# Designs tried in a protein design chat: VHH binders against q89az9. Part 33

Target 1, 320 residues: q89az9
Amino acid sequence: MNLNGEQKSAVLLALVGIDKAIEILKELSIQEIENIAKCMSYMDVISSITADLVLSEFCNEVRINKDQNISFINNNFIISLLKKVLGEHHAVLLLDKFKNQKNISDNIKKLNLINPEKIVSLIKGEHPQIIATILIYLNRNHAANILSYFEDNLSLDIIRRIANFSSLKKLGQEEFVKIIDNLINKYQNSMLNQQGIVTAVELLKLIKRDQETKILTKMFSSDKVLAKRIKTKMLEFSDIINLDDVYIRRLIKVFPLYELSEIMKVEKEEFKKKFYKNMSLENTNLIKNYCSKKIFISNDLIQKKRNNLLNSVKKILYNS
Below, E stands for the ipSAE of ESMFold2; O stands for the ipSAE of OpenDDE; V2 stands for 0.75 times the mean of E and O plus 0.25 times the DockQ between their complexes.

## First folded at step 17 (VHH; framework vhh_7pa5_2)

Design m03 (at its last look DockQ between E and O 0.59; V2 from the best seeds 0.00; counts 0 for: pae E 2.1 > 2, unsure alone 63.8 < 65)
Fold by ESMFold2, look of step 17:
Parts: structure tokens; C-alpha cells; sequence
Structure m03 (fold): chain B 320 residues (1-320), chain A 123 residues (1-123)
């Protein structure tokens, strides 16, 4: 097992018991005590194999003639040890520092698992220095992906701030704990809200069509924002033909004409007519010419292009 | 002692314009980047824009890019925010903050509650 000397010391001190550990720690510098305490706070359980390895190495070097049992390191052991060696005031300060560092580490592990695009949506309103500090603590590949979503001038500023960063001071650590905790809470709340929308959509699709329409109509009257979220999530490709022409014209402005031509080739004439009446004669003729050609498009590719069109529609409707 | 005093807010109709000012004292203004932040009713603080000490580099939140312009007059120790094409969503209490590489300092300026300049956009 790859244990450094401080980790081996932490294991050994736990095994010798608190009275002996106090005697040993009193001979160490404050920095050495901090390093060992950090190792101890990381360890929840000392495995019997780890304990045996450390004891065997120690006995060989010091010629100790007694076997020792496996022991557990817990918060009471560390708290009691530090209070007796350093006094209550210094022990509290040291433990508070380690608690903040552990909270940051645990929460950063959670953030590294969250999709970069979602993190961007959660932090885009934060000051650039706060964004920079978050990125410093994240996995480098993860942070790079997140950074790629920001506008170039902002990205430059964030990089400049990262380059000038040295470390978080005590008060900064306290504030950073709050920031990271709030970020995770906002993520969790957004996921709970998303689950509710998904559930509502599934239920609405299972009831009769006339009841679905009645419910959504009344919801638009009482809670327009929620109704829009549900309706947008329910939107299917077949619904595009029924959109107001205003939205079709907006869609044509932003969606690539070539991809639209590919979709038009496989769609019903009614679908094509809906788009043609909202297009220039020039673009209509280009699409009609493309549709008359014998061109093969795989089912997978056309489905992806249909999904891209639908997503563009959802963005237009969501922002309207 | 760092002091920042905002002014220039008011009530305007959608599509209107306002120019906010921030008078700064207690630090070397010309060497210091500055930011605008805002707090809409029922929401937390939102970063709006930053400007370098020289005025040569500016950044904007996506929500205001193209509509707002940050500027400064280092001779007068004054920061400005020109707000054009105002929307109801821009209704907020606006604060200027001194930039820092220490997030504690930045967040301490966010606690400047009860000061700032109110912008209200409604018909």
C-alpha cells in the first residue's frame, strides 16, 4: 500500500492509544500535528491489513516486542487528542479549518459529476472572480469544458483571474463553502422541478385528449410560466405544422436551409406547404429542386435532423 | 475607507434609456477594475458588467450584452453604466462594486444593501 510517512504516523498514533499519542504529539511542531490530523480526518476506518503493514514496518525499524490490535480513528479521538495537546481554542480553530476543506472537497466531487452545460446555467450570473474560483477547484478537463461556453472576452478575464489566484484565505474559504453548497442545492432543486415536469407530461399524455387540452388551457390562465414549460416539453415533431406562421418565419431565419431541405424531402406535402408559404420564392425553389433529386439519407441521420429542428422550435417558443 | 455611491436610477418605460453613475473614493480608482451588479425583486445578486482600470477591457453578462455600456472617467473617479433598450426584466437595485481577486471582498460589497440606485422599467 502507498502510504507516506504522515499517513503511517496517523495509523500508528491511533493504534498506540490516546495517552501515548498525546505524549508523542507534544514533541511535534504545530505544522507536523496539522499534517497528521489531516491524515486522521481523512481516515474513517483503518483496515486490518493496513494496520498490520504499518505495525510490521515500525516493529522492524524500532524493535517493538508486542503485537497491537486494530483500531478506529473517529472524530471524538481526534477532537480529544487535539484539545489535550493544543488547548481548546487552537484545537477548535484547526478542526474548523479541516471541516471547511472537507466540505469543499466533498462538494467539488459532486460538481465534477454534473454536466458542464448545467453548471454554466447555474453560475452564469456570478461575478467572474467567483466563476474563476469554482473552476480552479474543478477537474481540469471539466473546467475547460465549462469555460468553453463563455463569451471570449469573459473567458479571457476568467483565465486572467485564475492565473492571479494563489489560495483561499480563511474568510474566503467560509464564503466559498456557502457558494458551493448553494450551487449544489440549486442543482438539486432544479432536478426535482424537472422530475415534476416530466411526470406531469407523462400523466397528461395518458389522459383523454379533450381533458388534456382543457387542463392546459386553464393552466395558461392561472400559471403561464408553468404551462409554457409543460407545453414545450410535450412538443413533438408532428406539432410543428400547427404552429403560428410567425414562429415558422423565425425558425427559417435560424435553421440551415440545407438541413431543412433534407427534412422536407421525407415529409408530407402539408408540412412542406406550411414552410413554403413563409419562405422566399428563391428558397422555395431550391428546396423543391432538392426534393426532386434521388438522394438517400439514413433513418438515423434524418431522425437527428428532425430532432435538431424540433429543438430549434422549442428554443423559439421558450423565449417567446 | 472604500466608499461607492450610486446614482442615476429612476422609472422608465420599456425601450427607454438610463445612465447610472458610481462615485468612488478611498482607493486608487484608476488602477482598479470595477463591476456593476444588480438585484431584482425576489432574486439574489446578478453580475452585469466589468471594466478594467484603464477602461480598455469590458465584459458583459449575456442578458445585457449589446444594450448596456460600461465606462469610466478616471479623472473624476466615476464609473458609468449606459442602459439602452431597457426591458421589464432589468428592473432591479443596481450597485457598483470594487473588483478583487479575493471573493470575500467581492461578496462584502454585495452586502451593501439599502444603498444602490433603483431602476424600474414598467409601462
Amino acid sequence: as target 1 above (320 residues)
Amino acid sequence: QVQLVESGGGMVQPGGSLRLSCAASGFTFSDTSMSWVRRAPGKGPEWVSTISGSGGQTNYADSVRGRFTISRDNAKNTLYLQMNSLKPEDTALYYCVKDSYDIYEILSFYQHWGQGTQVTVSS
Scores: ipSAE 0.518, ipTM 0.867, lowest interface PAE 2.1, mean pLDDT 80
Fold by OpenDDE, look of step 17:
Structure m03 (fold): chain B 320 residues (1-320), chain A 123 residues (1-123)
Amino acid sequence: as target 1 above (320 residues)
Amino acid sequence: QVQLVESGGGMVQPGGSLRLSCAASGFTFSDTSMSWVRRAPGKGPEWVSTISGSGGQTNYADSVRGRFTISRDNAKNTLYLQMNSLKPEDTALYYCVKDSYDIYEILSFYQHWGQGTQVTVSS
């Protein structure tokens, strides 16, 4: 059975009905009541299977006759239960708390499914404290991946903030939920707009190059914005070396030198030359010096950095 | 009571420079990390930069890195933002924010915006 003790208790209380549940809850500590109520708030429908399993387990433990009841947990049940046990005021406070927590949880689940790169794009404009808070609620691996996209100093600050994190106050929870909702909405909107483009790009990649070029050329004449979006999406890391030097120069101005150095360490000489000819001798020497160091960078990290560079290029091209 | 008063905004051409100031009072300034946040028309708040209480650590948003410099004078209880190579995209109201490890403090600030200082970058 995948339910913990509190969840099982919640199910049982729902099955026995409000009157009996109240009697039971009166014998519990406030903390226990809160925990169970929280579990209830997370449950909408108790399946017959779940109910049967929980009830069977309970009956076995207490050696009582098995009576199968099906019950549904609804807001009215929870509200009534808490009001009777804790009073109206306290019940409302707890319900609000649980609602906010649930909302956070639901939204975080959605964020955990979003690509780290996209998450970064969504949250990079937020205050570091907000970023830190978001990362705290995300899956650890996901949060770590996201964190890896930030500069070292910012990452340090975020980690410091995480380390000093205590808890979200009620008011903070409400506002935090709004932030997350907004982020999700932004993401959804972006996806809706990009889905068609992605499909188009996939198709274009499958057709003959000559035909692709013709299509894009014609598209550019009729819809420049769409053509740019598609071309930008089609751009791969390997295409960077073929870009006009003007774009490389723009890239160098906006892309962190240290990250570029890390990329260059693993790239071919042709790639390096493309950048060296477009940057100062001083910066070139800095990169060369870095490349001479015996530093190990994981393939995954390098790929992330490459993606960062590519994204920067795409942004430059799109805005050109 | 915490008071933050921003100044130094104005209209500049692309590529121009501005220096913003924030006069702080009502708290121990030297012990508090400070941030700049901006809000463009029709957009939500955007974090710009943060500086530690001592001034030893600074962070910047990608959008302003290399162009903006955050600094502070603890003796004067003043926060600064030197903005160089300004772009039209930098057009916004700029706010000084008292930093906190409590997200509520940050969010509460976003709910109660001060006057800020207007920066307009236009040709």
Scores: ipSAE 0.779, ipTM 0.944, lowest interface PAE 0.6, mean pLDDT 83
ESMFold2 (binder alone), look of step 17: mean pLDDT 80; pTM 0.810

Design m04 (at its last look DockQ between E and O 0.27; V2 from the best seeds 0.00; counts 0 for: pae E 2.1 > 2)
Fold by OpenDDE, look of step 17:
Structure m04 (fold): chain B 320 residues (1-320), chain A 123 residues (1-123)
Amino acid sequence: as target 1 above (320 residues)
Amino acid sequence: QVQLVESGGGMVQPGGSLRLSCAASGFTFSDTSMSWVRRAPGKGPEWVSTISGSGGQTNYAESVKGRFTISRDNAKNTLYLQMNSLKPEDTALYYCVKDSYDIYEILSQYQHWGQGTQVTVSS
C-alpha cells in the first residue's frame, strides 16, 4: 500500500499509543493535526503488514529499534486523541467534519459508478447550484459526461456556479450528504426494474406457489435486499387493497390527489373504501366529487396512472 | 430580513394559464439571481426556473420548457412566472427562492418554506 506522509504519520501515531501521540501532536500545527486526524478517520483497520512496513521505514530513517507495539486505529482512539490535543469543542467539530466528508466521499464513490444518463435523470430536477455541487465532487470525466446532457444555457450556468464555488460549509455539507443519499436511494428504487429482477419475477410467477414461497423465504434469510426487491417487484395493482393501512397512509401523503381521483373513478368500491378510511374527509369529498363528474379517460391513461400508483407503493414498501 | 411572498396561484383546467408573482424585500434584488421551485404533494422540491439578476439569462427545467416564462421587474422587486399550457403534473406549491452560490442558503429556504402559492391543474 502506497501511503503518503500523512497516512504514514497516522499509522505511526496509532502504533505509539495515545499518550505519546499526544506529545507528538502538540508539536504540530493545527492544520497538520487536522490532516493526520483525517487520515486516521479513514483508516478502519491497519494490517500488520502495513504497520510493519511503516514502522520499518521509520526505523530505517531514524535508525531506532523496531520494538513497537502494533495497535489498531479505532474511533475511540481518534476521539480521545483529538479531545486531548484540541479540546472537547474543537475535537467535536473536527470529528463532525470528518464524518461528513467521509459520508460525502462514500456516496460520491457510488455516484461515480452510476451511468451518466441515469445520474442526469436523478439530478435534473435539482436546483442548478445543487447540480453544480454534485459535479464538483464527481470524477472529472464523469462530471463532464453528465454535463453534456444539459442544455447549453443550463450548462453555462452550472459552469459559472462551479467557477464561483469556494467550499461547502459545515451546514452545507450536512445537507449535501442528505441530497446525495436521497439520490442514491432514488437510484436503488429505480433498480427495481432491472432486467434480472424482472426475469426472476417472471420465473417465480410461473412456478408453484409453495416453491415460490420457499425460495423467497430462503432468499430473505440470505439476502434480504434482493428478496425485498423481488417481492416488491412481484406486487400487483390488485394487491394494493390488501396492504396494511400504514402503507396506504404513506401512499396518500406522497401520491397526487388528482391522479388518485382519476384512478378512483374507475376502481371498485372496495378499492375506494381502502383509501377513504385512511384519508381526510376533505380529500375524500374531493375525490367523490371528481368521481361524480362526467369525464372520460382512456384505458391507456388509466393504466399508466395505475402503474404510477403501484410504483409509488413499491417505493414505500422497498424503503420500509 | 429576507422576505419572499408568493401570489397568483389558483385552480385552472389543463391547458390554462396562470401568472405567479413574488414580492421580494430585505436584499438587493437586482443583484441576485432568483428561482422558482415547486413541491408537489408527496414529492420533493423540484427546480422550475432561474433568472439572473439582470434578467439576461434564464433557465428552465425540461418539464416546463416552452410553457413557462420567468421574468422580473427589478424596479418593483418582483419575480414573475408565466405559466402557459398547464398540465395536471404542474400541480404543486410554488415557491420563490433567492439564489446563492452556497447550497445551504438555498436548501435552508427549502427547509423554511414560506406559504408559497398553490397551483392546481385539474379538469
Scores: ipSAE 0.812, ipTM 0.955, lowest interface PAE 0.5, mean pLDDT 84
Fold by ESMFold2, look of step 17:
Structure m04 (fold): chain B 320 residues (1-320), chain A 123 residues (1-123)
Amino acid sequence: as target 1 above (320 residues)
Amino acid sequence: QVQLVESGGGMVQPGGSLRLSCAASGFTFSDTSMSWVRRAPGKGPEWVSTISGSGGQTNYAESVKGRFTISRDNAKNTLYLQMNSLKPEDTALYYCVKDSYDIYEILSQYQHWGQGTQVTVSS
């Protein structure tokens, strides 16, 4: 066990109950009470093993039965204790401070579990100082991964702001709590919304083709954003030849030419012509030269590269 | 006392252009980074762009990069936002923000919705 004195005091006060805890706290300074209350605000459950070890250290003749468990310290216990010792006004101020710190800690744990790419999508509309503050509170490895998604000028600005950060004041803590609560709510809503799109796509694939087309056509008229999301998710490799040339040119700029060459080697001439008319003569000749070589690619590898191309198309269509 | 006064908004067709201005006073403008932020109907504040005090460092939200240009004239204490290729989704109340390392000072500026200049992009 590696508890400090304040932590041991917090455990003992929870074990003796509120009436005895009040008597003990009356003998302490305001700073000592604040330190112990901070420890108590972060406690959840105290095992019989921990309780027994603390009691044994403090009084060798008393022990807790091994089957016993105590509940976590809740806000009602802390609120009652502080109000009786400090008075209601000071207790409210101190409790607000600790509530903010606990909310920040709990929500930061949740944010550290969210994929860095998703965090970026949630925070990209925030002021760089707000982004910097979020990154300061995240795990360093997690924050570094998130930072890697930002363009150099923005990353420089964010790092400068991190280097100049000292601490959040009370009002800043209150605003930060609201920010991270909102981020978690947006994340949860986004996850639920994605499940709905997947379900809609599955249903549309199971109905008759002519009904599918009619539904999607009407949806483009009434809810263009939703229709685009569904159509993008439904997109198949064979649909690529029917894309507007603007999207093909965008695709060529972001997709590796070597991988495109491997795909083109096995595709029909109509597919190749669609791409050739949208690329430079130099790149066209490079691909044609690769296609003329006696190189064989496994079916599994070809399918993976076709899927990679399709995913790049989906990214372009989603961002349009 | 710090004062920021936005102007230059208006109604424009998609594909059009506008230039926003922000007159600043009450602080050392040339030492201070400045930002543009916007609020679309039914949405919260969205950061648009930031420029350093000297004007040498700029950054942009992905949604506006390549279409908007932030600039400043430190002799006139004025911040600018050149907005080209405007889209209906750019419709919002635009306002400038004095930079700070304290998120409360930034967010408190967001609470004054009666300031700013309206940009409306409609057919």
Scores: ipSAE 0.536, ipTM 0.875, lowest interface PAE 2.1, mean pLDDT 80
ESMFold2 (binder alone), look of step 17: mean pLDDT 82; pTM 0.837

Design m05 (at its last look DockQ between E and O 0.57; V2 from the best seeds 0.67)
Fold by OpenDDE, look of step 17:
Structure m05 (fold): chain B 320 residues (1-320), chain A 123 residues (1-123)
Amino acid sequence: as target 1 above (320 residues)
Amino acid sequence: QVQLVESGGGMVQPGGSLRLSCAASGFTFSDTSMSWVRRAPGKGPEWVSTISGSGGQTNYADSVRGRFTISRDNAKNTLYLQMNSLKPEDTALYYCVKDSYDIYEILKQYQHWGQGTQVTVSS
């Protein structure tokens, strides 16, 4: 059974009904009550299977006859239970707390499923303390990946803030929920807006190149913005070498040299030449020197860097 | 009572420069990290820059890195933001924010925006 003790207790209390549950809870510590109530707040419907399993386990342990009652945990039950045990004031406070925690948890689950790059794009405009707080609630690997996209000094600050983090107070929790909700909404909106473009790009990639070019050319004449969006989305890393030098020069100005160096270390000579001809001799030598060093970079990291470069290019092209 | 008063905003052409100031009172300024945040019309708050209490560490949003410089004079309890190479996208109300390890302490300042200082970049 995948339920912990507190969850099982919550199920049992729901099954025995409010009157008996109250009597039981009166024998528990405030902390225990809080923990169980929290579990209840996360449970909407107790499945018959779950109820049966919990009840069976309980009956086996206490050697009681199996009378199966199915009950549903609803807000009214929880509220009534807590009010009777803790009083109305404390009950309301706990319920609010649990609601906020649930909301945070639900939203964090959603964030954990979003690509790190997208997360960064969503949170990069937030205060470092907010960023730090978000990362604290994310799964560790996901948070680490996200953190890796930030500049070193900012990453340091974020880590410092994480290290100094104690807990979210009630008011902070409420505001934090709003922030996370907003981020999720932004994400959803962005996805909806991009879905059509993605489909269009997929189709365009499947048709003959000549036809694609004709379509995009005509589109550019009628809807420049849409055409740019599609073209930008269609751009692949391998296409960078074919870009006009003017865009390469712009790219070099905005893209970190050290990151470019890392990419160049694994790229073909043709790729290097495309950039060298568009940068200073000094920077060229810096990159060459870096490439001569015996440094190992993981494929995943390289791909990340490539994506960063590609995204930078896309941004430049879109704004051109 | 914590008081933060922003100044130095104005209208400039693209590529221009401005220097913002924030006069702080009501707390130990030298021990407190400070931030600049801006709000453009129709947009939410955007973090711009942070400086440590001592001034030894500075951080910048990607959008302003290389163009903006945050600094402070602890003797004068004043925070500064030197803005160079300004762009139309930099148009916003700029706010000084007392930093905290508690997000609520930061967010409450967002809810209770002071006057801020208006920066308008337009040709």
Scores: ipSAE 0.824, ipTM 0.961, lowest interface PAE 0.5, mean pLDDT 85
Fold by ESMFold2, look of step 17:
Structure m05 (fold): chain B 320 residues (1-320), chain A 123 residues (1-123)
Amino acid sequence: as target 1 above (320 residues)
Amino acid sequence: QVQLVESGGGMVQPGGSLRLSCAASGFTFSDTSMSWVRRAPGKGPEWVSTISGSGGQTNYADSVRGRFTISRDNAKNTLYLQMNSLKPEDTALYYCVKDSYDIYEILKQYQHWGQGTQVTVSS
């Protein structure tokens, strides 16, 4: 409920109706109109509580007509208002500017929620200037995490481009909207494909084992990518010791050493040896020292940590 | 008018090498960072490598690092891409693009106002 003056003005103008709103806006500067119109363009609905609070704040000096048919703001209202106040040409230019900025803002919010590693996989084929522009709009911590996944020379180039960045011009904004829409669509399609893979794994687990093997073998010959994804999703914890050492070394780089130590404490010696041969003497000694201590870890907690390790393995295999 | 003409593509077996060239005109080549971009059959554009105007800074996509080398000869206004240890996944139409801090100017070039050079890696 904490509204600034421009937000309160937007609510009030919606409540008084279009004819009175036009009269009020004509008394304002173009900059003030632009700021209020921006606030109104982001508003979909005004709550009764918000409307009452804004009205009570202004009622002492001004009588305001309540028109129940304007309690819902939409683009038709703001479009009509701006066209009548500014003329059609300037209204269209202003509305296009706000639409692009809103689309960028909304999609950037979505990108900030996506795992940095997944963002990297979506953008790694883009030109460094495009990557730099995306990172400028993301939260600084999120962007820094993403940047850390790139090779040093590329990271340097991206940082130089960020340092030399000015604002996006109109044509650049239009292209940037397309870029971030495409990233969101790629992400959503990846999620839908994951749902399909989960369903396929569920069905494969329910059929006879010999039929399961036959189907997977045939799928590997016809669609290696899909077969690899399904086999990776079906991977069991016991399969980890059979992985190529390259994957074990990658896993050690990304998986927390403390959690790995907790898992190693309860695992068989052959499991431990697989990891020890792929890590430094210093890290091996740290894990061995932890394993020698009398520390209790509940069965439920260790199963969660085993699942975390398995999921990290699946991420490495999926990205390879 | 800015003009970029790619050449040097061809057919090669896996493990082979090719050297691509890009002849540039219509701008101050030595002041401009340049990139190679490729488009595999049925896929969108993929950035390959970038080199600074002086040639002192180079970057590579992970998929080509260690195998490809970008270089330039500013006296001849020519950009090069030495491609070693070629794989079937490197099969693509290769373009050179002029760098910019404006993403619109980069993306406009992806419409490709000239032809690229085809690289085909097949056994």
Scores: ipSAE 0.579, ipTM 0.887, lowest interface PAE 1.8, mean pLDDT 80
ESMFold2 (binder alone), look of step 17: mean pLDDT 82; pTM 0.831

Design m06 (at its last look DockQ between E and O 0.54; V2 from the best seeds 0.65)
Fold by ESMFold2, look of step 17:
Structure m06 (fold): chain B 320 residues (1-320), chain A 123 residues (1-123)
Amino acid sequence: as target 1 above (320 residues)
Amino acid sequence: QVQLVESGGGMVQPGGSLRLSCAASGFTFSDTSMSWVRRAPGKGPEWVSTINSGGGQTNYADSVRGRFTISRDNAKNTLYLQMNSLKPEDTALYYCVKDSYDIYEILSQYQHWGQGTQVTVSS
């Protein structure tokens, strides 16, 4: 159990019921009530174990009825409590404040799970102060990774804005809620757009090659970006040998040499020569030495490594 | 009372150049960092560039870096955006905003659009 005093107070107030909670809250300052209400708004369910631990601590000092049932904290409980203690007007104002804070907290948790590169693509059109504010609320390692994608002068400005940040006022919180909601919606829509490309590729693979070629050719003339994404998604391992040497050099820079060695061991000499032409003598000799060894590699493992190589190629082609 | 008046837009062919101006009044321009923002047809606001109050620190969105140059003349209370090598995707309504450390102050300017100046890159 790792509860602070405000969290323990929130649990106890829920356990004693609303009538007794009102009597207790009337003896507290407005700030203390706000702190406890904040704790309650973040609590969805009180486990019987948590309730027993909190009750046991108070039973060492004060006699109370331990046979109370497990209570659930929800918005209706909080609303009723605050309306009875503070009156409807002040309760509404306080509840609006905590709603915004909870929305920000929940959405920040979602943003911390999104790939940093994707977040960069979603926020790079925002004003630097908006970027800085988003980064302030994110996990520090996550924010640092995101910041590393920006140009040095912009990164410097963002850091300066973070250093000068104090807090969001109510109007700023309302706008920040909208910003975060919009970012999450944009992320979700971009994922749906990628699903559409996958579906299009599956359909194109099922139609006759003559029709596939005609459709892709016309698409390249009318929507080059979409056609490029579809063609890249359709790419097969056998197409790698036909890539321009520039892409092979980029691939060698980012793909692990050991995995490349394993792939080379089972590939044809023409495939190997394409790569050797684009790498250092040192790396070429390392791969040739590996290929000369009698090492068993399962077919399943080789296919997985071939797929990893192909995915790296697709990333290079898509980002070009 | 605070007024920002944009000018210098027009129609230009791809590869052309334009210079935008923003005349500022109703606040101490020389103490205020400034930004250019644009809105393409059917799109929301997109940040373009910022410049600090003294003019020594500039930032650019990746989409315009190397092609656009932000500058200011504090004696004339005027902000500039030199736009070179213009592309069709630069077509937008351009406007200037006061910079702030408070996102509400920035976003409220986005909601209360002044006149702006139209840049159209086509043909």
Scores: ipSAE 0.562, ipTM 0.883, lowest interface PAE 1.8, mean pLDDT 81
Fold by OpenDDE, look of step 17:
Structure m06 (fold): chain B 320 residues (1-320), chain A 123 residues (1-123)
Amino acid sequence: as target 1 above (320 residues)
Amino acid sequence: QVQLVESGGGMVQPGGSLRLSCAASGFTFSDTSMSWVRRAPGKGPEWVSTINSGGGQTNYADSVRGRFTISRDNAKNTLYLQMNSLKPEDTALYYCVKDSYDIYEILSQYQHWGQGTQVTVSS
C-alpha cells in the first residue's frame, strides 16, 4: 500500500463518518489534526479499492469485523470536521493554508516540467528573492539547471537568499501562489502562440531546401512577421557563421565577451574568424588569450552557452 | 514608517543618461539591501538592480547590465541608479524597493507603489 500513516488515517476518518471522526480527532494533538486534515484536503475521491485496502489493514490490526463503507472526501466534509473540532476560526485558517499549499504544489509540479531555459525567461524579470523562492520549491536538479543560466553574481545572491530562507508566511504564500500562477499562464500563452510555428518549422525542415526557400520567400512577401518568426526558429547554431557581418557585430555588442570566449575555445577556426573580423583587436586578443588557457568546460555547459548565443542571435534577427 | 521617495526621472533621447535617486527614511538604511524595480506601461513589475547593505555587491537584470549602475550613500540614506545608454525599452516608472528575505515584504511594496519617478526614452 502506497499510503503513509497520515493518509491512511485520513481515509479511515472519512470512512467512519464525520461524527466518529470528530470523536477521534478530539483525542489527537493539534499538529496531528493539522497533518491529517492536510491529507484530507489533498484527497478528492477515495476509490473503493483504496478504501477496502485501508479498511482491511485496519481491521486486521484491531481484529474487528470487516464492514465496508465507501465514503467520499469533499470540501464540505473537511470543513465541517475541522469546524467542529477546532472551531470556525481555526478551521478557516487551516483550510486556507492547505489550499495555498496545494496550489503551490500543483503549480510547482507544472513548473518542474517546463524547460529550464523557458523557466529562466519567465522568471528573469523577477526580484532575486522571488527567484530564490521559486527555486526552493522546484526539484533540486531542475533548480540547479535553472540557476546555471544566471550570471555569477546573481547566482551568488540567489544562493545566499536560499540559504537564509526559513519559510513562507501565510501572506507570502498567497502572493507566491499568484506569482506562480502568473508564470504558468504566461507559459501557456506562449506555447499556444508557438505551437503552430514549431509544427511549421518541423515540416519545413523535412522538405527539400529549394522548396523551403521558395515557401519562405513567398511567405516573406505576404506575411513578413510570420516569415521572420519561422526563419528565426529554424536558425541553428551552425548557421551563425553564415550570417551577415552586420548581425555578428550587433551580437558582439550585446553578448558577454567572457561567454563568447568560452564558446570559441571549443569552436572551429572558421567560427572564430567570423567573429574576429568583426571585433576589435583588443577583444580578439582577449579571446585568444583565454583560448590558450587550460580550462575544462563540460559539454553540457558549452551547449548551454551555445544556446545562449543562438538565442541572442535570434533576438537580433527577429528585431531586425 | 518606511518612506521611499524617488526622483531624477525625465525625458531623454535614446543613448542619453539619467541619474535616479531614492531618499529613504523610517528604517536603518545602512543595514538593508535595496533594489530598483520598474514598471512599463501595460507590463508587470520588472526587477532592475539590487545592491547589498554595504554597497560592495551589486546585481543587474540582463536588460540593463553594462548600462546601469546602482550605488548608495548610507550617510545620506540615499540610493542611486545611474542609467547610461538609455533605450526606448527603458521607458517606465522606476521605484526603489526595500529588500527583504520575506517575499511578502517585497511584494507588498509592489502593491503599494509610491509615486515612483518616470523615465521616458524617446526620439
Scores: ipSAE 0.822, ipTM 0.959, lowest interface PAE 0.5, mean pLDDT 85
ESMFold2 (binder alone), look of step 17: mean pLDDT 83; pTM 0.843

